# VHH binders against Protein HEAT-INDUCED TAS1 TARGET 1 (HTT1): the designs that were tried, part 10

Target 1, 277 residues: Protein HEAT-INDUCED TAS1 TARGET 1 (HTT1), of Arabidopsis thaliana (Mouse-ear cress) (q8lfw5)
Amino acid sequence: MESLLECFAITDGKCHPDCLKANNEQEDYDACQSAALVAVSLISSARVIFKIDSKYTEYSPQYLVDNVGKEEVEGEMDQPSCQYTVGNLLSYLVENVWTKKEVRQREMDQQRREFTVKDCFEFAFKKGLPRNGHWAHVGCIFPVPPFACQIPRVPMKGEVIEAANVSEALKLGMQQPAAARLHLFSPEFDLVGEGIYDGPSGNETRYVGLRDVLMVEAEKIKGETVFTVQICYKKKTSFVKVSTRSMILPLNGDDESQVTEPACLLVDFCIPRFSIN

## First folded at step 22 (VHH)

Design bb2 (from aa5 with G54E)
Fold by ESMFold2 at other seeds, fold request of step 23:
Structure bb2 (fold): chain B 277 residues (1-277), chain A 122 residues (1-122)
Amino acid sequence: as target 1 above (277 residues)
Amino acid sequence: EVKLVESGGGLVQPGGSLRLSCAASGFTFSDYAMGWYRQTPGKQRDLVADITSEGYTKYEDSVEGRFTISRDNTKNTVYLQMNSLKPEDTAVYYCAKGRGYFSWRPEAFDSWGQGTQVTVSS
């Protein structure tokens, strides 16, 4: 069993070359991967905070990317090839990882439907999540192995709680880290440095879009509530202070005179509220 | 200038109780999370309990069910009621002020008082 352990150690951080190539050809921003990463971070954090997990436990974001939004295939789990055995694992590795096998690119693209952090939480409460090591090295390869239905998943019970405004979001954040989405403007976001991100500031502003973030701090600065969020942007992770002031946002390149209603830079606050046993 | 003054420490027998108080000044108390840390000689301060301005609390495993943190925003005071005390609870207890309403990042508390000694002896 040492040789199997050594095989896992060698391959645990490596994917099939064709899978690695497909990942490298992925666009700079992937909304589904972003949502999955935020969701797993919040699930891991909440489970430690509420003492459901005794130690910080990482869950698989790749499992969410591969499975959220897909219907269960009936009858598949009883087939011999669906059983999680050494033989089936080795056959899968030989066929899909250790030897070159053409990846069906269109099927991969067709399965990567857009989903949100909320969708990830709902999926996790319905289906559970595997720990990161259990799925990460197996789930890199597409198509999903037939024995995936038997990979151990941690069952999770709870519900998604949302906040309608900053005051509600503040109260959620006092209990646990929360998810949100950030309206991102260029170049203002790139220039914020240590300051407070205030969004669009002039005619040169360009709307980049919404980005999933983790709300991890809140403080009052000069009478205003300011949230600190963790964001992965341009492949680097940072913490940014964000204004909660309502303002008119030029979301599609319009100036402020063409936007009808005030909005905040942070929207769509939610948390995974686990059941306490 | 932030000022935190602890009181209520002392010597107590196992199974006894103490109530610690922390008077806070120099900041708007209701805008900040508050906490209690404890430290034995030669070791780092460990967070014992914390409380947000809205009353959400968290406890370290070894004290949960025995200790109760509370706050009175009218008096700018945070309390730690310590029941069923054990020799392992012997430490200097520090009142702590958070960076804001809450923080889930490292170093969530940035100010401490002078500390008050709690000694549980046989």
Scores: ipSAE 0.772, ipTM 0.891, lowest interface PAE 0.5, mean pLDDT 79
Fold by ESMFold2, last read:
Structure bb2 (fold): chain B 277 residues (1-277), chain A 122 residues (1-122)
Amino acid sequence: as target 1 above (277 residues)
Amino acid sequence: EVKLVESGGGLVQPGGSLRLSCAASGFTFSDYAMGWYRQTPGKQRDLVADITSEGYTKYEDSVEGRFTISRDNTKNTVYLQMNSLKPEDTAVYYCAKGRGYFSWRPEAFDSWGQGTQVTVSS
């Protein structure tokens, strides 16, 4: 059986298949897809690490994309079309796949909402997640079938644990891989290679934004704690060492307008902590 | 230079116990995760257990509940308490040093001791 380390090695240098598919079908970065991919990776990892799953089990990131943040309509499960039956599946396929040959990409983009990795964890603990493959065969098709509420889901119980600082983040990472968000600056991030990403380095820097990342390693280099994160950026998955020093970040491009409290390049650390039966 | 010296191996009957020790030097012990691997002839070296400097532990399924990894950061020593030993636990056991505080990446351990033989037989 494949170890957690072997699972990360399989994805080394490649984006997760669901992330790659979403990127290829969209002309721009989709924050909700990125958060879902990070969330399922961490859920799968944590469940194997804490032996809740006997082997590495993939859960559906598309289910998170389709359902996180949507208001639950009272009584929706009771509708005949919500039942998972051959007839309802066939009706869905006839109306949405076989007789409609296309769903416009902009329509899909307009219906997606922004959510965080934390939101994905909270959703998973509330609603459970289907295994990948169970949802991917049906849930990849937009619009989401009404009977999706009946697709089998693995129930999950736990809580989201956050870290407020580097010391707390280090302790979370010692237990399991953690989610974080990384402030990206160009060209510095593109040029980091195997070095340490130190963020902005001059007046020619441009703030790109926040990206969801997997924190997978930590080490001490020249007296400073350095985290290694896995990130998918510009359709390339890579591992990047990131400085944990506090600094003033030029998020708006104006020197005076960006005078704020010192911050780190990595923020919003969290893990899914599952309950033991 | 990193140096890891195992001790405490030997012959034991099934159901018996052994305690392995690993004395570490050449690096700041508290900055690194430590682990124990084992290898039987003709097979790959497999992770048995590891431990972070804060005491978080992980165990391979076949030893969970029977083996306990621990460390003493003041003595730069990592231990493996092995209870309820089985013949399939027979192997050379290696102390290992991690790449840093923790790693979930492949090849999370990069330095090894010479190993100590553990033999479980009737």
Scores: ipSAE 0.770, ipTM 0.891, lowest interface PAE 0.5, mean pLDDT 79
Fold by ESMFold2, fold request of step 23:
Structure bb2 (fold): chain B 277 residues (1-277), chain A 122 residues (1-122)
Amino acid sequence: as target 1 above (277 residues)
Amino acid sequence: EVKLVESGGGLVQPGGSLRLSCAASGFTFSDYAMGWYRQTPGKQRDLVADITSEGYTKYEDSVEGRFTISRDNTKNTVYLQMNSLKPEDTAVYYCAKGRGYFSWRPEAFDSWGQGTQVTVSS
């Protein structure tokens, strides 16, 4: 199936060209953008796999970035400037897109939200998602328009299904592509090439953090289950084989655990399971 | 080493039924997804249905509701029950072995049998 490759190719074009340029010039990791991109890819894939969408349909990751974790302000939808009309859309474009306003860096926004792929799925099931063309030039590097709440959204019904271990993750992955998060260690991850990423290997290991990934393949190699994940890291998208063995991970942080518990390199497995109408 | 042997093809009237079988050997059957492809002369092989070792199935649109893929991990065999057959179902049907437990990447199937002819004709 080529649905995953189609998702990543299309995702690069989901925002306004100025948003893509600004993002390409970024030098730091944006966890919210990462989670939103993975979530949209999995939603699009699942909806085609289970015949809910008749063809592959792009949904907006920028809508998720702009809206997950925010409270609605009651009454704003009734104002004339908040209605989704041709006039209001054109005014927004003139005022914010076509006048060459200074590109606002999102780091100046002290309200930087943190959310996960699971949060994105739950939001989508509650609020629905617009198709990419309906949100494509909104919310990236520009202010969210007042009429945003009236942009058409595709309603979505379903639930988030999680896996607690490798056996459950295999079962999820057999049904559809799944989300996970990968513990990254430097330099080991950069050196893995086409081999199997085994995590930390010595005293020179540095913990980079968690990264959202798409789990797209599983196979048995020399008696062990190995997952292949798609990951975007250091601005490169690649497929990496990952060990599923439990191990002791040297994580950074203020964790006061008195006994280091074994963990896997891949954690937080989940899928969006849609209801059949 | 990998061996896939299809059987059960033949001539059948429109509206009829046929059951294909594929005997597999040379690998640990329960570690792999299995599938059925079909090929009409002059065209590429197209996926008809696939099934994981846990029994999760997928079908192409034109056969869903009419065809049922199944497997028996104790017999190392995968089946395709074909009901309500139409002339456009006429093809050579191939059993296929996946590259592992599952793959959502291109070219998810990497081994093929010799094929069995299915002909749906009056």
Scores: ipSAE 0.776, ipTM 0.891, lowest interface PAE 0.5, mean pLDDT 79
Fold by ESMFold2 at other seeds, fold request of step 23:
Structure bb2 (fold): chain B 277 residues (1-277), chain A 122 residues (1-122)
Amino acid sequence: as target 1 above (277 residues)
Amino acid sequence: EVKLVESGGGLVQPGGSLRLSCAASGFTFSDYAMGWYRQTPGKQRDLVADITSEGYTKYEDSVEGRFTISRDNTKNTVYLQMNSLKPEDTAVYYCAKGRGYFSWRPEAFDSWGQGTQVTVSS
């Protein structure tokens, strides 16, 4: 089995150029990949912090992209093409990684599911995760190997802990890095630089949407709690300070007003809390 | 001006105990994580333990179970209770102030005291 894992690892972190091209042309795929990447980062961090892993271990975000939200199909793992063998790995690699393959739109749509970081944690606690390199296609959308369920996975036990407000979120962040979602407004986010992102301002604000972020730092600035988040946006990873002030957010464009109750720019705080032994 | 003053170091026999204290001033103590680092000759400072304002703690593997970090936010003081001391614990121990409530980024601590010597020998 070590030779088989070594063969799969050769493709680790590298996608077929056609898969990368198709992925770059799919704006919706970026959201699912974002949640999976945040989830595995937090799982890896928490497992080291609480000494469940002896060293920082990377887990596969692509496995989450491919499997979160899918219904389990009984008996499928027993099919010959579903077995974790050298032949099946080679066939998969030749067909989908090392050769040019046209991506059919229906297959891409079927595998483009929206899910949250919380969904990823719940999946990981239920099914476990393979280490990175055991599931080669980070960022590729098509097709998932039929033997995916037999790729070795690290079992994980725990629960998702959420925070309802900034005070609770601060306590979660003191224990481990946390997930959150950030309301993005253009052009304000693009212009924040090293300042504090305060969300919408002025008449030319456009709501971009929610983005998954890693909450990694918190400090008090001018009497207010400010979180620093790591975000990947427009292919650039950066750290941004974010205001925790409640405000009314114009989520549906310029013409809409008074849509809902006051909210913070950062929402949906959660962590994966692992069981110890 | 941030000021961190360590005390409680000294000479102790193997198996003994010491309690380090760090008096902090010049900042709002309860807004910051605090920590203890140690340094042996020829090596970088290493994190020994840290503690958030809400009492969440982390320890280096080699001291876990033997050392206990604590803080008193009313006295602006952080402590390190060191039990079952070993010769390899010999070092200069530094009190450290974090950059804020918490940080999981590199360089999480940005201010240090002058250090206090701990020597464990027969």
Scores: ipSAE 0.766, ipTM 0.887, lowest interface PAE 0.5, mean pLDDT 79

Design bb2 (from aa5 with G54E)
Fold by ESMFold2, fold request of step 23:
Formats: C-alpha cells, sequence, structure tokens
Structure bb2 (fold): chain B 277 residues (1-277), chain A 122 residues (1-122)
C-alpha cells in the first residue's frame, strides 16, 4: 500500500515523536515506555493496513504508560473528585504536594513498570486509546489527576496473536508489522553497522537486556532467514538485521542459563489483530 | 540475472476484464514477495497489489474488489486478474520483485519488468 509506505518513510531512520519527547524527559531506559511506544506504532500501522483508519492515526503511548495494569473502579468518571473544579485541583495539590504521597507513587511505579507490548494490546482492546495529544496530564513528578481521564478514546476490538517460533513469526510479519523483543549484547550491537547482528561473539561481551522492537522486514541471506527490526537504542532509532539462528545466550547474572536450550535473539513475537466489524 | 516478463496487456472496453501474467527467473521465486505497479505517463509508479509467498495479499483502495493478485510458486509466475475495468485503470503495468519475504519499509520492491500496456477505452 503506497500510503502505508509513506508512513514508514516518514519514520524511517527517525525517532517517533513520542520517543523524542520521552528521551527529553528521562535518562534511563524505561521498559514500560518502550512497550507503549511499540504498541502504539503497531496499532496505528495495523489500523491503516486493514483500512479501519482511513489514514495513519497516532495514538497516545502516554495513556498506556499511565493506565496499563490499573484496576478499573466502576463509576470512577462520574465521581465528584474526577471533575475539573477548583476544589478538586486544591485537593489534588494537598494530597500530592503537601503529604508524603510521593512514597506511594514510587511504590505504584515499581509495581507497574513490568508490562509488555502484549499487555498494551490487550488493554487497548479493552479500553480503547485516545489519539496522540488528546490525553491530558499534568506534571511528571505527580500522578495524573483523575479528571484528566475525561478525554475521549477510540474504541478498539481485536485479539493478540503470538508466534511460538521463527516460522510462525515470518507468517505474522507477512500480514502486518509485528512486535518482538531483542536480546542486546554490547559491543556487538553497537558494531553491527550494515551487517547482520548475530549476538554475543567473544570475551568482552556484556548482556544489556531485552528491548522491544518492530519487525518490519524478512529476507533469506545465505540460506538463513534474517529479520530487520526497528529499534530505539541510546536515543537513536535505526534498522538492524538480526540473525534467527538458535544459540546458547550468555544472559546477565545467572550461571543457571548456561545449560539451557538454545534460544533466538528475537523472542516474544506478537501482533494486534483487529476484528473486521 | 533477475528477469521479469509481463504479458496479457491490451485494449479492453470499460467493464471488461484482462489477466496479466509475469514469468520470473533468476532468483528463488518462493523467497520473495511479488507485486504489480502501474504508471500513467508523467506520473510515478504506484503499487496496485502485492502478494507474499504464503499468499497474503494487499490492494490499493481503488482496485480492491475488482483486481485479484495470485501466484503459482511451481511455475514462478504471478498474475493480476483485472475485472470491471475503468478508463482510470489505463496504464503501463509492471511486475515487481520484493527485497525478501516481506517488507513494511519504503521501497519494498527492487526490480521491475519492462511493463505491459493496459488501455481501457470505448
Amino acid sequence: as target 1 above (277 residues)
Amino acid sequence: EVKLVESGGGLVQPGGSLRLSCAASGFTFSDYAMGWYRQTPGKQRDLVADITSEGYTKYEDSVEGRFTISRDNTKNTVYLQMNSLKPEDTAVYYCAKGRGYFSWRPEAFDSWGQGTQVTVSS
């Protein structure tokens, strides 16, 4: 589809606008923000590919970061405390600025920093998503006020489809861009350039961790399937070719993993499959 | 080395049908997505339809429901069945080879044939 290709051309080699804003506001890797950014990109892409949206529509990754994992309280939007009033604003400031609620905020943040792209898709299918820029919130140090949730959300219906192996992942990617997670090793990842990232290669290898990626291409090179992924790493968005060869991965911190079965560098493949009405 | 040969173009009245065929050689056909582009004079080539080796298809809005892309991996051939043709479908149609199994990046197709003329006129 040419309009879809134009959307990818706009983002080719460029960091997503929400990723740029997140980078300006934080120093450290945030797994929840990464998952939300990937999820929104895939939702926007799939909705255009399957003609649910007539044009590329950006959805809010911040809404996912703020709300995935929270229990829904019935009737919350109708509560007096959720209305934007001078009294509610003052109550918000007293509760969040004057008291020691900051300890509670940090505890909540710790509890929810571990959600995945799959969790984001399931949340979006349950709750819908506001468009980018329509999710209102105040301050990064304080929790989003309840009355900010009065903005409209686009309803979404569908299911998450996962792949158990490279062959299944290839078939998912033929239908639409897919999410995956990439095992990152330093310095190998930084040195790959235009080549194929083949993971750990020697004595100086350090495991960096898993990173959420967008699987956007697949090709056969020298008899092996190679996926191209889009990744934002060290504040740079790039495309990297990744080997699908099974191997024993020297993961961080645990000798027990040295005797496990071979694994691939790319894992946790999934797509959001939207219902056709 | 890569060779794509289109056939099946011609003159057709509005509402008529044509079937385009593209014979491919010089590469392992089943490892690549295939597509059809069209171009009117003075304009860029536009993707009409594409198909993966597993048979997943995508269509430009203006042709969906009227055109059907298909492939036969045993004959290294891709087809475009064009029904309910309109004067606006008049163009040179090019067979295209993708860069691999699939691509969602810009410039997903890297090779084209010589093209076959389709003219829809009364």
Scores: ipSAE 0.775, ipTM 0.895, lowest interface PAE 0.5, mean pLDDT 79
Fold by ESMFold2, last read:
Structure bb2 (fold): chain B 277 residues (1-277), chain A 122 residues (1-122)
Amino acid sequence: as target 1 above (277 residues)
Amino acid sequence: EVKLVESGGGLVQPGGSLRLSCAASGFTFSDYAMGWYRQTPGKQRDLVADITSEGYTKYEDSVEGRFTISRDNTKNTVYLQMNSLKPEDTAVYYCAKGRGYFSWRPEAFDSWGQGTQVTVSS
């Protein structure tokens, strides 16, 4: 599992060079990439744990990035250009990628919908997922090709199971790795090292935001439950121990007493539960 | 401090059954996952099965369907029921204590007992 959350600077082997260049020029965080990476990691893990896949099988996070949140288009499968042929691929590349119109279209086509790990699971249960390496897409700068609908997908059936509290999250984690979101504060997170991240510690604290994480371990330390999560932050993947104590979090950056309720640093726990039917 | 004492090993015929027990002490049993490892001569210890305090189990492929791990949190005891035993199951079996409630990371277990010999032969 250590490399499974590696930042989305690594794409499928067939990604367009301009997508690779654009990813290298991005800041460290992209919410869509983060959610997709966590989702495929958990789907791969759960399918092996519950013996649905006979071996660990990687699925395409790029397919999720490209398709989650989009409505189905009418008649998409009816077009001759929807067929997956060398000719149609080359025509797509000539028309959309190799001409030097791409700068303006890239700005328009890079508008992305935000989505969560839960959204990725629901999409996978509805549409299935292609294996990693089977989905090639240049749509980070250019439109998704019409013939992409013919790329094989592994069908998946299941439901998303969420946890409302630490006790429920613990039980989910006993079955399989779980997704969660972590409230990040600077400089506390940067300084945690091998200790326990316990969030804001004073008036020098700045809220960085939520990050998708993989919950992979839980233990009791000094009477309190501590979760270990895998996180990709500043292009480094690491394991961090996180306190589960309820506390008032200064999320707004303004008066910290306004509109706040006690919360945990880890929220939005969920797992994909696969079904046989 | 942490003490894990295995029992119930012995000599059995192929196709037979055996039940291993592990008495645990020196820690709060319900805060930890427990497991069974085995080791044959010349090989490293391999995880056979594990169980969380809530009863969620995992098994190595070669024993699934034949072995059943269970625990009794009131007696601080872990069991391994071994059915349909094969000569390949001959090994020293070790009770193991996890690092916490669960771990999906490498080396999830940090303590072992002295082991109990299981020999499957005619």
Scores: ipSAE 0.779, ipTM 0.893, lowest interface PAE 0.4, mean pLDDT 79
Fold by ESMFold2 at other seeds, last read:
Structure bb2 (fold): chain B 277 residues (1-277), chain A 122 residues (1-122)
Amino acid sequence: as target 1 above (277 residues)
Amino acid sequence: EVKLVESGGGLVQPGGSLRLSCAASGFTFSDYAMGWYRQTPGKQRDLVADITSEGYTKYEDSVEGRFTISRDNTKNTVYLQMNSLKPEDTAVYYCAKGRGYFSWRPEAFDSWGQGTQVTVSS
């Protein structure tokens, strides 16, 4: 099995040029890819912090992108084409990686569905995750191999813990890095620099949407609790300080039949809490 | 001005115990994580243990089970109870103040005391 894994890893490093071009041509925001990247980062961190992994171990975000929300097909694993063999690996590579297929973009779009970081944690606790490098890189457009069910996965056991407010989120962050989603406004976010992002500030504000973030610090600045989050935005990863005060958010959409209540810029706080036996 | 004053160091035999104390002033103690570092001759300072204002703790592997970090927010004091001491625990121990409630980023601690010597010898 080591020889097959080494072959797979070598192929992973030799991605087809069309896959590299597709990755570079992705739209600025992909909700599923974003959720998967945050989820694996938090899983890796929590497993080291709580000494479940003896060293920092990277897990595959593309495995989550490819598999969260899918139904398992009974009996499929026993078919000859689904066996993890050198022959099947080579056939897959010839058919799907080294041969340019006209239908690849359509197949990818047809299988795409949205999920959250919480969904990723729940999936990981049910199915486990392969290590990074044993699965395709993030953004790969090639079809999932039929023999993928036989790729080794690290089993994981635990539960998702959510926070309802800033005080609870602070306690989660004291234990481990946490996931959240950030209400992102333009141009304020692009202009924050080294300051504190405090959301909309004028009549030229445009709501961009929610973005998955990693909450990694908390401090009191001038009497207010401020979280520092890691965010990937416009293909750039950065750290941004975010206000935790409640405010009225001018979200897009028709609000004639609803009341806009005060909310925080950071919402949907959660962590993966691993079981300790 | 942030001030951190360590005490409680000394000479002990292997298997013995010591309790270090750190009196803190010049900041709102309950808003900050606190920690203990140690430095042996010829080496860099290493984090031994830290504790948040809510009491969540972390320990270096070599001391876990033997050392206990604690804090008293009413006395602005952090403690390190060191049991089952070994010669390799010999070091200068420094009290440290974090940048805030918690940090998972590099250099999470930004202020230091003068240190207190702990020597374990037989």
Scores: ipSAE 0.781, ipTM 0.896, lowest interface PAE 0.5, mean pLDDT 81
Fold by ESMFold2, last read:
Structure bb2 (fold): chain B 277 residues (1-277), chain A 122 residues (1-122)
Amino acid sequence: as target 1 above (277 residues)
Amino acid sequence: EVKLVESGGGLVQPGGSLRLSCAASGFTFSDYAMGWYRQTPGKQRDLVADITSEGYTKYEDSVEGRFTISRDNTKNTVYLQMNSLKPEDTAVYYCAKGRGYFSWRPEAFDSWGQGTQVTVSS
């Protein structure tokens, strides 16, 4: 097990240049990795804030990307051994080959649903997470081998707590940083600078989609609650102030007649609440 | 316009207790997190504890279990109860007003009082 961990650590960051370049060019992969990055940031933060970790400890976002939503073939978090049987080998090969074909096509169609921050929290509470550096990207193309179940994971106990509205979200943020999703409109988001992002502002507005964000601050400006979020957009990380005003959002671009109910720019607030302080 | 007035500092023996108070005015108290910082000569000002308007608290490791921050929103006052005081707790203690309801980023506090001296004799 030690030699395997050393091998992963040595090859960390040594991916083939073409694989690294392909990953950096993929808009869809950047979106999927965003949820995992937000999730591990919040887990690391909460565990330090509530003194579960004695120091800030980085957990592997790649483990989440590789494993959220996949069926187990061999080895649970608490199983110490791997059984090498013909049946297990065939099951692993069939599921990985079948999953490989389906995931490639399915991933193009369903990326947002497979990579939510909430899903990552739920997975972490069920399976635990390895520390960053213990789970290395061994290659760009190949599925995770069966012996991956032998890599140490930190067990985690807790639940996902969600907020139904801005007032509840504010109280979650007072306890720890929180996840949310931001309705992103172009060009308004690109032009916000140091101001407050107010969403769509005219006929030139185009809906970009939802983006995972990390809510880190809240203040009252001119009588209104404004959240500051950390967002990774177009591979650039920035902090943006976001309005909490309820409004009609043109989510379908051209077909604005379908968007008649008020919504906020920030939705789907949640935190990982750990059972051990 | 923001005014923070600390009181309750003084000299105390190791193992003793003090209670600091901070009267706040010039802003809507319930819209802001409040905190206590301390500064030893030659060192930067460090956050000791903070508290949100809803009562959620956080403490620096070296004071947790010994210090208790609290607030009274009806009196616009924040308190720091300091027990089991040690010589390394000797510092000027500053009441602080946050930038808003909460912040998890550096520089979360933007206003301070004039400070009150706490001296733990050794």
Scores: ipSAE 0.773, ipTM 0.888, lowest interface PAE 0.4, mean pLDDT 77

